# Designs tried in a protein design chat: miniprotein binders against a2bj90. Part 5

Target 1, 235 residues: a2bj90
Amino acid sequence: MSRSARRKTSALNTVLRVVEVFASIQGEGPFTGTYSVFVRLAGCNLRCPFCDTRYAWSLEAGKPLGVEELVEEIARYEPSLVVITGGEPLLQRHPLNSLVEGLESLGLRVQLETNGILPAPARDEQLWRVYHVVSPKDVPVRVPGAKLHPSWVDYARATGRAWFKFLVANEQHVREVAEYVAKLGIPRSRVYIMPLTPEKLDMKELLELHSRIASLAVKWRLNFSPRLHLLVQLP
Short names: E, the ipSAE of ESMFold2; O, the ipSAE of OpenDDE; V2, 0.75 times the mean of E and O plus 0.25 times the DockQ between their complexes.

## First folded at step 16 (miniprotein)

Design x1 (at its last look DockQ between E and O 0.02; V2 from the best seeds 0.00; counts 0 for: pae E 10.9 > 1.5, pTM E .799 < .8, placed apart)
Fold by ESMFold2, look of step 16:
Structure x1 (fold): chain B 235 residues (1-235), chain A 107 residues (1-107)
Amino acid sequence: as target 1 above (235 residues)
Amino acid sequence: SEREVYAKIEEVFRRVYELAYRAYEAKDPEEVIKIIEELARLAKELAEIAEKSKDPYAVRLIAWLVEWIIWMLEYVAEEAKDEKLVEKIREVLRRLKEVLERIKEES
């Protein structure tokens, strides 16, 4: 069976557990400001205390949705970027590769958000060709079970399609991030620091935290990521 | 069918991350040891699925899940203060690494 024929047959029969699909603005990382469709996949291999999407932790939170139908739904939004997020999307790696194949066949640009515990895409995966924003959870606040798979650094160097994003609240956190990325050989051009927002910050507190972290990014010569969607009150 | 294989893998994924969640919250080393033993059992179940499967994506997914269990246990061992827990983790890690090598050598 040819690769093309196999791909078509597989996509028609594969299912993802999806929590939600919606249009919004990518508020974080290198694609901040881009009109995007978000696909939130169910399931996570972590229980981060600062997670703002706890409703996606359980695989049972997602509804089964056929990949072909999902591609059609996403395409109707005419997005500039498709953001695959979750929980941890790589827990559903096989049907995720099918989704990526369908989206790429329509010329849609795809970005994956991952905690980096599972390995980076292999060259023969559809995920190899998409953009990745990797958020390691073992620094500065060490989450049990979190450890960045070393393949993500190799993947970033080989492809130029991965960036690393860290939640920080203060300068000690930034120092820890800087030491971590230096040890792993992650270049500063690929590193973003982003405000760690405790639950229930008001807008004034949110802006003050953004200002503090942005100043630290300049001081430490790291990229700054806002949480733009929070500032402009989009999902 | 491929759908049935992925449904089984998904069920095991759900079980694995529920166990990881319990380990994250557990304070009693004996409870963590029981969780680690169950993770080892699930990894063996996944290896059996991989051995019988003809779907290379399913086999790769299983290998990645076993790798995740290994990495999680290494993390727990690094942070553990209880010697009985550390010793148990070392034993389980040896078995899991053998399972993973077998899965990777099977194509």
Scores: ipSAE 0.007, ipTM 0.231, lowest interface PAE 10.9, mean pLDDT 82
Fold by OpenDDE base, look of step 16:
Order: sequence, then structure tokens, then C-alpha cells
Structure x1 (fold): chain B 235 residues (1-235), chain A 107 residues (1-107)
Amino acid sequence: as target 1 above (235 residues)
Amino acid sequence: SEREVYAKIEEVFRRVYELAYRAYEAKDPEEVIKIIEELARLAKELAEIAEKSKDPYAVRLIAWLVEWIIWMLEYVAEEAKDEKLVEKIREVLRRLKEVLERIKEES
């Protein structure tokens, strides 16, 4: 391998395509209410019709940022959690491992948001150490190309650092989720249902939807994830 | 009923995704054309559901699905080498954009 090829591979492992970095409250999943810095990575392997971050679908929507620069930017916010999200963060797996290493070296807690199509972290990856919220897109709403990689179930069992968050609109969706997680042997304590929220819901409609889905969560003995940021009008 | 509307939306969502998978697997342009016409039919059916719906949430779900169909067909048109297929996709895209605007006016 030429010196030029090694420099290109090293640069590719230290640069992320980043759409945005911002501080807010984690509105979703097991870390709801946590003061967090969000890192939205560019590029997605899905095109969900209900995606609220469509601007992140293309890799070209992201600016190239060095891992070191990004770690310094994140650290300035003094976050209680770093949330790595985007389109699909695991499309940038190599530089993402370097980012996690940098953040962990500062004692920062990291949570990844993923659609679960790509394999779970291996034991030798820095990503193995972080928290994961896996949002399958094959159940209850089936997005083309979406299939949960089975390694996420194994990772959840091995580490206790994974949760599964499902978008639901009605009781039929909640039933399908309950059946799906039972079939995969995912403990209900690791399962969250979250309202499938279209854009431009008014606050009344949003609250009503949350109430309905929360009631279904109780009925079906599943955890409920709000869209808290929408309820409190944060990014 | 609201329940019947959501059940129908879910049925159509499922069907649209099944058709999308078949379109990606199809080797025959004529099969792809059939799938695209079925997608256009389903989008019209969704528009009729939206027009009858008093639930703004259901209308917005329908709009999102139609937007997704448009995006998918735009992608297929960019990758397509068959001129007849490309022209058919462009025709259907025009129809779907008109359907989407009508749904948005109701939202």
C-alpha cells in the first residue's frame, strides 16, 4: 500500500460527515430528560416516510469534521450525555469509533441512536462500551430495506446497554411490537414504544397522541418513550 | 370510523412497501411499469381517504407516504436505462405531485 493510500485511509478514519451539533434535552428513550449534546451524522441507509430529519439522508448534507475538533466542540457544552444520531450513524462506523474513544477519554457518557440494520458493535470496537437505542424499521411499520440485524439481540443480552424503541400509531402496532419482541426473546423491560408523530401536529393533537400511546404502553406492559422535546418545544 | 381509516392506511402502507421491494427486484421494465401504475392507484386511494378523513394526523401520514412514493420513483427514474420506463415514471410523478398538493391543501 502506497504512503498516499495509508494517509487517505487514516484521514477517512478521523473525519465525520456532521449535519449539526447542538445542546438540548434528550426527549426519547431511557435517557429522557438528560441534558445532552446531539451530534447528527449525515447519511442514511433508509428513506422512512415518517422521517423528521430527511435533510440528513445524504452524506453530502454533512460537513467534514475532524474527530478531535468535534470532541472539543462537544466538551464545551459540559453535557451529561452525548447522543450520536443522524440518518444512520453506523454508516460512519470507523470514525465513529474514534469519536467514542475521544469522548470516553473525557469521561463523557455516549448514547447511539441506530435503526439496527447494521451489525451491533463487536467486543473490540469502542462502540461496544456505549449505550444504544435501536429503533427497528421493520416492525410495526415496514420500511423497504429495513431488517433488524440479529446481533443487536445478542448485544443487548451480553451488555445490558441496548434498548429497542418502536414507533407506533395505534393498538395494532403495539400488538405487533409485543409479538415481535416476544419472538426475538427481547425482555419487555428493554422495549419502548413511542408515538409515530407526523410533522405539524398542534400541541393538543400531540398531547392526545401521547396519552393514547402511553395508555397502550401500560395495557401491553411496555415502556413508553415520549417525544419530550416536541412537548417542551426544544430542538 | 377512525379505526377503519387507520386500518386502511396501514394496509396501503404495507402494500406500497411490498410493491417497492418488487420494483427493486424486477428485471423486466414492463413489470416495473405495472408496479408503478399500482403505486399511482394506491396514492389516489390514499388521497380519497385523506379527503374523507377528519383526522389531521391521518392526513399527514398519508401525505408522508405519497412523498415517499415520489422520492422512490425519482430514484428509480435516475437509475433507469429504459426510456419507456423513464417516461412512464415521469408521467406518474406528475400525477403523484398533483395528488400530494391536494392532500396538503386538506391538512
Scores: ipSAE 0.017, ipTM 0.394, lowest interface PAE 6.1, mean pLDDT 86
ESMFold2 (binder alone), look of step 16: mean pLDDT 79; pTM 0.771

Design x2 (at its last look DockQ between E and O 0.03; V2 from the best seeds 0.00; counts 0 for: pae E 7.3 > 1.5, placed apart)
Fold by ESMFold2, look of step 16:
Structure x2 (fold): chain B 235 residues (1-235), chain A 119 residues (1-119)
Amino acid sequence: as target 1 above (235 residues)
Amino acid sequence: SEEEVFRRVYELAYRAWEAKDPEEVIKIIEELARLAEESKDPWLVEWIIWMLAYVAEEAKDEKLVVEIIRVLARLAEESKDPELVEEIIRELREVAEKAKDEKLVEKIREVLRRLKEES
């Protein structure tokens, strides 16, 4: 089968709306510290007041990029991890599966960041095989329209490739997270708490907040996620 | 811009979560109410209403809770949007269910009766 025929047959699934592509360090969650290429997809189904990437909310913020071109661009960075983020990447699910296929054919490791509103991958999707960090937005601070799809817990149990990450500012928030994950049957080994930062903190305040939330993680027997990129001043 | 208003609302909400002085929180609540009244963005308005109710549910200061109830009632009475009024009613019911002070519960019930009869 020819290369040209594949392009024509899959034309609708070969374009993504992309806000930015850049190399940095994964600063959050289970892959913290990994040299990564970030692919930020446009569009989000939420408007979180605490969002750090509000510029990705609109689909119009992204430019259409061909999947094959994007795979080649990513590969040139020689990343240890490809982080697909956004907005909400699963809004572009079909071409996203094509991107994952291309990246995996080159042996590149892929992690998806999602708010978990849309269902977890099906077994026949390329997304089934990648890692996922799921950040529910209905706890501790509720965002209108946010509700974790229950399939993410089933997916995590079936595959071992999903973790759940929550922004917290204080112990009351941590208590709410603990109650939420217990109710859903999410084991503590899959749960990360991460500092919820105000819009402006100096470095000393940022470190103090990290220390407090890390201490709470130990107290509550949960995993701690830093916001390492903020601490080391990377994008 | 949309981003600027969301950023301002988040900054105010974060300060309300961390503040210890009820008078400071009351000032923040009034500013959030003003932003809700001026906004045409249902995401922002719904979040502000939830945030006000959340602060009321967790507050230890009765004066602060009463002020939040007054603000929510005002937002409902001034609104022409029946969906917003229903959201405020739902949040006020939740505050009443979690309240342990029977006088406070009766104040909320009086507000709820007024809102249902006027809407």
Scores: ipSAE 0.303, ipTM 0.669, lowest interface PAE 3.7, mean pLDDT 88
Fold by OpenDDE base, look of step 16:
Structure x2 (fold): chain B 235 residues (1-235), chain A 119 residues (1-119)
Amino acid sequence: as target 1 above (235 residues)
Amino acid sequence: SEEEVFRRVYELAYRAWEAKDPEEVIKIIEELARLAEESKDPWLVEWIIWMLAYVAEEAKDEKLVVEIIRVLARLAEESKDPELVEEIIRELREVAEKAKDEKLVEKIREVLRRLKEES
């Protein structure tokens, strides 16, 4: 292999396309309320009509950043959690493993957000060690090309480091989620329902929606994820 | 680059879902198949398979389902990876379970028999 080919392969494993890095509070899922640094990666394999981060859909929307530089940038925030999100972070799986290795070497906790289309981490990946919030896009709202990879169910069972977050707008959606997770053998304790906000809601409408979905979570014995960042007006 | 291939795959996927012309979708299916065949990334190949299976499940035109079955069968037959073959078998079973046309179901069953005999 020529020095140029080795540089290209090494560069592919050590460079991420990053849209933004910012500190905020984790607003969603099992880590809600945690002071976090968010790393939004570029590129997504979906075009969800309800996506609030459409600017991250193209890989070209991200700047190339070295893993080492990115680890240093993240570390300066002294985060309680590093949240890797984006479009779909697992589209950059190889350099993402290198990022996780760097962050873990500093004792930083990492949580990945994924749509669950791509396979779960294998045991030999650095990603195996991190927390995952999988947000399927096939239930209850069917996004074209969305299907939950079955390996996420196995990963959740094997590690206890995965949760499933479903977007819901009404009780029918909650029913569909309950049936879906029952069919897949996903424990209800690992399931979160979150308000689907396809349109821009005012604060009153947003609170009313949260209240309604939270009540459905109790009724259906599922965990509730707020969109806390929207409620408290944080990024 | 791998990034360019991923980009091309999801662009093709969205075009397929937005396309109104079955012939355009058929061309996209064949291009996706080619990208899967040329891919060295097993995750990309798996995602293409899943995307194809999804298009088959949502297809209103039986021609599209037939073409996807043909492509998935080809990908399985050319694959030396048992895990990929098992994935294709699983997806074809799901397509068959959702298919309302008995002729399509029988075609899928025929492919599934071949793939199991070769595995």
Scores: ipSAE 0.247, ipTM 0.614, lowest interface PAE 2.4, mean pLDDT 88
ESMFold2 (binder alone), look of step 16: mean pLDDT 77; pTM 0.755
ESMFold2, look of step 21: ipSAE 0.032; ipTM 0.377
ESMFold2 (binder alone), look of step 21: mean pLDDT 77; pTM 0.753
OpenDDE base, look of step 21: ipSAE 0.027; ipTM 0.401

## First folded at step 17 (miniprotein)

Design b6 (at its last look DockQ between E and O 0.29; V2 from the best seeds 0.00; counts 0 for: pae E 10.0 > 1.5)
Fold by ESMFold2, look of step 17:
Structure b6 (fold): chain B 235 residues (1-235), chain A 119 residues (1-119)
Amino acid sequence: as target 1 above (235 residues)
Amino acid sequence: SEEEVFRRVYLLAYRAWEAKDPEEVIKIIEELARLAEESKDPWLVEWIIWMLAYVAEKAKDEKLVVEIIRVLARLAEESKDPELVEEIIRELREVAEKAKDEKLVEKIREVLRRLKEES
């Protein structure tokens, strides 16, 4: 390629469309309780009825931000964990790999949240080395187009860096999750069930739902994920 | 590679989401359809179908929505995969349920009736 074409390609690969960057506590999954900086990327390939972050569905919701500038902003928070979420972050895969490279060069630990429709990282991607919490939307409720890419199970086995998280409201849902993960060969040690929280629960109702789902996790020998940020009223 | 095709689909979708000219969006829709027709990867095809349905849901131009419905119907009619046809039927039902234009809803229902007879 010409020098001019190479420069234009590089410029395109250094920009992410970002909805928000903020500090909080990781409230879900295996890293619950960790002081984190959240990077919410714009764009999603799903329209889940229960989505809590509909404001991130459109790429127009995000502002373009240079990867180098973003790394510097994140670093100033001195996070214990950088959580990349969205929308669906893998829609911006190429510049996301650049962001991960920058964060890892500073020794920052990175976790990605994904719906798992796009393939798991390839071995030569920077994303290969980060942690992934995969939230399939095939089960217990079926979201149109939400089929989990089979590479995520292979990736989890090969690396030990992926966990699978499912929203559940009752024991019927837990049974469906158990059958699903067994069919796919996902070991129980990599599975989290998490409360499917209706909008506008009061604190007592929220705690009761957490208690119920946690009890089901014990009964079914699955890991439990809270929605801790909701319980402690953090963003 | 698979990564390059997924990146191309993403960039096309991004342009379709940002474009103000319906003719530009129509060209992008046809390119996405061609990628779906040529792909041997069922996951990529399912993703393209979802993206077409999403563009239809956000579209404000009735002509654009009609073109997406035609593309989805064509993909279903040309497919030998019953699972893909069923997925397209599901997406068309979702578009019809969210549509507010009665003429558009009836057009979608006509397409659905035809696809059920052929499935």
Scores: ipSAE 0.007, ipTM 0.241, lowest interface PAE 10.0, mean pLDDT 82
Fold by OpenDDE base, look of step 17:
Structure b6 (fold): chain B 235 residues (1-235), chain A 119 residues (1-119)
Amino acid sequence: as target 1 above (235 residues)
Amino acid sequence: SEEEVFRRVYLLAYRAWEAKDPEEVIKIIEELARLAEESKDPWLVEWIIWMLAYVAEKAKDEKLVVEIIRVLARLAEESKDPELVEEIIRELREVAEKAKDEKLVEKIREVLRRLKEES
């Protein structure tokens, strides 16, 4: 690619649609308990009925922010991890690569949360270097259009920087996850099951659900992801 | 880029879902169909099919649903991939199950019969 093509792509790829930026504790997946800055990007290619961030589904729900300005904002929190989430962050893939480049230049660790529909990062992308928690929505919850792109399995194998997080409500869901990951050749050590919370549960119901799903994780020899932020009442 | 195409597909389908003008939605449906026909990525084609089916499910105008059915039928007939044809058949069945209009259901059934006879 010529220097001029890189400059035109750079100018269009410097703005993200951002819903919110906030500091909290990572409540989910392999980085649970980490002091993190969350960058919630706008726009999602799914409409999950159990989504807790429905306000992020539209691209118009986000404000346009420059990548450089966003890097400076994130850096002020002195995070142990930057979590890029939203609707689906990879809908903003080009400016997201620029964001990752900026964050990595400051020595910040980055985790992406994705539904795994869009292709995994290529080796020439900045996104190749970050951690990914892929949350398929085809199993067990069968959200329409939530088919996992096969490149995520290859990315996980090649880099060791991907984990797969599945929403489950019962033992049948855990069985379906176990069968699905076995069929795809995903190692159990990279699989997390997390409680599906379709409704606002009270704290007692939430704890009971966590207990049941955690017990199933042990029984099925899978990793357990809490919804820790809900349990400790953080954002 | 592949990612640009994915983003375009999403934006088009979302615009179609939120659109108030049926003529605008028809143009978007035809553009999505063209993107599917031009695609070398089977996964992108599957995603477009799903997005079309989702727009059909949310459509308030029966004309839009009819247009989407026509486009899905065309994509199935032009497809050399049996898996893609089965995907379209599955999505059309789901649209039929959620459809409230009997005439629409019958049109979907007719298309489904045709696609099964050609497969």
Scores: ipSAE 0.228, ipTM 0.630, lowest interface PAE 2.3, mean pLDDT 88
ESMFold2 (binder alone), look of step 17: mean pLDDT 76; pTM 0.736

Design b7 (at its last look DockQ between E and O 0.13; V2 from the best seeds 0.00; counts 0 for: pae E 10.3 > 1.5, placed apart)
Fold by ESMFold2, look of step 17:
Structure b7 (fold): chain B 235 residues (1-235), chain A 119 residues (1-119)
Amino acid sequence: as target 1 above (235 residues)
Amino acid sequence: SEEEVFRRVYELAYRAWEAKDPEEVIKIIEELARLAEESKDPWLVEWIIWFLAYVAQKAKDEKLVVEIIRVLARLAEESKDPELVEEIIRELRQVAEKAKDEKLVEKIREVLRRLKEES
């Protein structure tokens, strides 16, 4: 195959539908507190009632952007972490692998946020080498159609590059998470519980919810994830 | 291979999300149905069923919704897996609960009655 044909194939895989690109801190999970650039991809395979980014549900919400241009834009922020989120980023898997390739060639560390419905990366994908925070929506929040693909547990065990983050509102939810992760063989060191935050909480209510869930994390010997960006009022 | 089938399902779902022509979406759901019938991966099959039901709940075109119901019924009737049949029943109930067209709701209820009797 000619080099020209190979270049054309790569160019056709280099467009992503992107809702927004912005700098902030990673407020959730194992990389909490890290100066990050967020790339929000369009499209989602869920319609969670508690979703705080409903504007990314439709693929039409994203503008087509070239991967090379996007890599350059991201690099100008000089991020410590690039967070790929959405919607559900794995709906755009092929061009996403191209983006990851470009970011990794610049030495940029990448984390993907996913609901885990689509399979974990295969060994031959660029996504195999990045970090993943998997947020299953079938327990405890029971969003229809949200079943975690079992390959994510295998991927986490094989690579050490995946963590599992669960939205919880109370101790019954935490018990359900504990039972779920035990059944799947997910070690507690890879599990985060995070407050399920209703819209329009004032700061006092937000802190009280964080305190309650953090106390439960200690009680159940699970990791706690804040929603730090909400506490410090960043996007 | 199973990975190739899954990547095809992913690509089809992505194109169905972008499609504006209901006839194009109908073609995609038929392909997804065929992939579900051929798959030995229960998780992939369950995901396809969820996706088909999701499209039916979102669709404004009645022909598309009727075709999805027909496909889901066929998948349930041909299945030897009771868990799969129960999942299809659950998804069809959700489509019926969200539907505003009484003729459509009755069609779904007829399918549900048949599937319950065969289980």
Scores: ipSAE 0.008, ipTM 0.250, lowest interface PAE 10.3, mean pLDDT 85
Fold by OpenDDE base, look of step 17:
Structure b7 (fold): chain B 235 residues (1-235), chain A 119 residues (1-119)
Amino acid sequence: as target 1 above (235 residues)
Amino acid sequence: SEEEVFRRVYELAYRAWEAKDPEEVIKIIEELARLAEESKDPWLVEWIIWFLAYVAQKAKDEKLVVEIIRVLARLAEESKDPELVEEIIRELRQVAEKAKDEKLVEKIREVLRRLKEES
């Protein structure tokens, strides 16, 4: 007697608000250098003064797109990774779980970029299976309304599929990150520091900043994330 | 859903941060306080407290700071959670340290005395 576990298909919202879909190289975090399709979702619960994607802050900046249509669009790029980003992707959690289910059914690897304010995926969510790069905005730059949800630490421990990426401008910021991750019990091997770039650096200034922050990463025994896309002039 | 509550809290917090009208901010603070009182998630309550204290530290309007202090005091008195009371006390101390008005600092000190006597 095969117990067909009737997955209660709760009425999954099948529509996402999408700003853009494009192919590029993942420039940041543990998947740096990977040929990726980026899905930028609309809406953010933060207003970071250093945000490079301010056009994605409003839900109205996104077009409604069906999950099935979006899966087909992504698949045409033959990506090595699907990167779900935006403002904050987890604001669209329900249709995002449906998207992940569709992408995983095609054997595509998925990585989520999140600010870590909303709870980590539960075990019954499709999002539980994907990779997560969590970018806290409470340390070292204190963005109003930013606080890391503690469930991300538990998710990282349980699955090994989460990394934490912090924006830093100087050694004091790196110290604050080191203290913060130590307090939360986050292993240093899961921590990336990335250059906090102002809106208008020239290439020379950008390279110098990368060099300084990379040297600090070595000194403080943390992983370094470039902004590779900025260095190679890709989207 | 828990997610809908979180989304609502963040939407409110964002509106409060961008609001130019202190009366609009006060209404949002009252709604955030209600959501904290109704919340079964200690983390969400902690986040709301942190956010309110953050707004109080950045506020230029003394009326807004007074309202936030009142709301934080109420949340401490109603929570019956010693850890939450200790967090509110910590946040109120930070508000007092950044406050430039001596009358405001004294009001915070009065609240802090009351919360310590009740704990």
Scores: ipSAE 0.017, ipTM 0.285, lowest interface PAE 6.7, mean pLDDT 88
ESMFold2 (binder alone), look of step 17: mean pLDDT 80; pTM 0.801

## First folded at step 18 (miniprotein)

Design b8 (at its last look DockQ between E and O 0.04; V2 from the best seeds 0.00; counts 0 for: pae E 12.2 > 1.5, placed apart)
Fold by OpenDDE base, look of step 18:
Structure b8 (fold): chain B 235 residues (1-235), chain A 119 residues (1-119)
Amino acid sequence: as target 1 above (235 residues)
Amino acid sequence: SEEEVFRRVYELAYRAWEAKDPEEVIKIIEELARLAEESKSPELVEWIIWMLAYVAEKAKDEKLVVEIIRVLARLAEESKDPELVEEIIRELREVAEKAKDEKLVEKIREVLRRLKEES
C-alpha cells in the first residue's frame, strides 16, 4: 500500500462530520438529569416524520472536525457524560471509534444514541465499552427501512450497557412494545417508553401527555423516559 | 382526520418498502402522490417527499426510481410553496449522488434543471 493510500485511510478515520456541540442536561433515557455535552453527528439512514433534528439528515449539514480537536472541545465543558447523537452516529463508525478512545482516555463517560439499524459494536471496537440507547423505529411507529439489527439484543445481554427506548402515543403502542420486547427476549428493565410529541404542544398538553404515558409505563411495568429538556426548556 | 391520513401514508410507505413486486410499489407511489396533491398539510407533503426519496435510494429496480423522479417532479411543478420545491430539489440531488447508473443520474439532472428554471 502506497504512503498516499495510508494517509487517505488515516484521514478518513480521524475526521467526523459534526452538526453541533453543546452542553445541556440529558433529557431522555437512563441518564436523564445528567449534565452532558451533546455531539450531534451529520447524516441519517432514516427519514422519520417525527424527527426533531431533520437538519442533521444530510452529511453536508455537518462540518468536518478532527477527532483530537473535538476531544479538546468536549473536555472544556467538564461534562459528567458525553452524548453522541445526530442523524445516525454509526454511519461514521470508524472515526467514532477514535473519538471514543480519546474521550475514554480522559476518563469521560460516553453514551451513544442510535436507531439500531446498523450492527451493534464488535468486541474489538472502542464503541463496545460505551453505553447505548437504542431507539428502534419499526415499533410501534413503522418507519420504512427501520429494522432492529439482531446483534443489539446480543450486545445488551453480553454487556448490560444497552437500553431500548420506544416512542409511544397511546396504550396500543405500549402493548405493541411489550409484545415486541417479549418476542426478542429483551428484559423489561432495559426498556423505556417515551412520549411521542408533536412539535406544537403547549406546556399543559405536554405535561398531560407525560402523565398519561408515565401511568401506562407503570401499568405495563416498563421504564418511563421523560422529554425533560422540553419540560425545563433546555436544548 | 389528519391523523388518519398520516397513518395511511405510513402504511403505504411500509408496504412499498416490503413489496417484492415493482408494480405494487408503483401503485403505492401513485397513491402517495395523490395523497400529497390532496393534502392541505405542508408537513404531510414534506413527509411523503422524504418517503419517496427514501424508496428511490433503496430501490434496486430502475423503473421505481424513474417513477419516483417523475412523481417528485410533478409535485414540485404543481406546488405553490417554494420551500417544498427546494425540499424536492434537495432530495433529488441526494438520490442522484447515490445513484450508480449514469442514465438515471442524467434523468435526475434533467429534472433538476427544469425545476430550477421554473423556480
Scores: ipSAE 0.012, ipTM 0.274, lowest interface PAE 8.8, mean pLDDT 86
Fold by ESMFold2, look of step 18:
Structure b8 (fold): chain B 235 residues (1-235), chain A 119 residues (1-119)
Amino acid sequence: as target 1 above (235 residues)
Amino acid sequence: SEEEVFRRVYELAYRAWEAKDPEEVIKIIEELARLAEESKSPELVEWIIWMLAYVAEKAKDEKLVVEIIRVLARLAEESKDPELVEEIIRELREVAEKAKDEKLVEKIREVLRRLKEES
């Protein structure tokens, strides 16, 4: 079947387990500040201690939605960016490719957030053409069982459509990230460091942590990602 | 523990992708199948199924693809979870539609016929 014929069949026959759909500002990574619609998919293959979205860990947390209906819902927001997140969205890879096809057919810009454990998109997947922010959890935070799949580096070099975002708390963490990305051949221009926020920071502490990590980003010639939504108190 | 099983699956998946020897990959696929059969975690089993199907789509070695199809068929035949069986059927159908080897396509179609008859 051609890609277009398969798209029609897949959209009618596929369901995504969706936790929530909402409009907000993308607060992290290369698209920070963009008016976005967030689609949080259910299910995750990690149990990170610092996870802010534990309610998305189980597939049962998601409501089954048809892909075509979801595309129509998203389009009504008139987003500048559609952010697909979760849990781990690639656990629902097949219907996710159908969703991406529908969004791309409407000219909507799509960004996926992933922990990078599952392989990067293949050339013949709809996900090949979207933007990806990959957040490895084996460096520096070392979540048990987390390992970045090496295909993400190949994908990033081949397409220029992936960035790597790392949670850091201090300079030792930044050093570990710098060594890791150098070993893998990931260009510094594709690397973001972002504050690892402990629970219950007040605004003053949050700003101080942002300042410290931003200074380290400059020192190490890496990109800095804020957690803008926390600073401006948006979801 | 369940977390140890998740960790082992992550490590096996990474090794399968890096391995150049098809026989090594086949051993990894068999270990993943055993973990799926022994698991009480639907999320872990679904992840293993997706990974096996994805590797089958991208594999250049016919022996590897045949082994993956055999494993997926066995997981579907032994499953009591109709959503899992349907996911395996969908993944096998996708592999068959993209395959260029007629003998491989026929093997997948036979598996699909058996799974529909048993359901």
Scores: ipSAE 0.006, ipTM 0.180, lowest interface PAE 12.2, mean pLDDT 83
ESMFold2 (binder alone), look of step 18: mean pLDDT 77; pTM 0.758

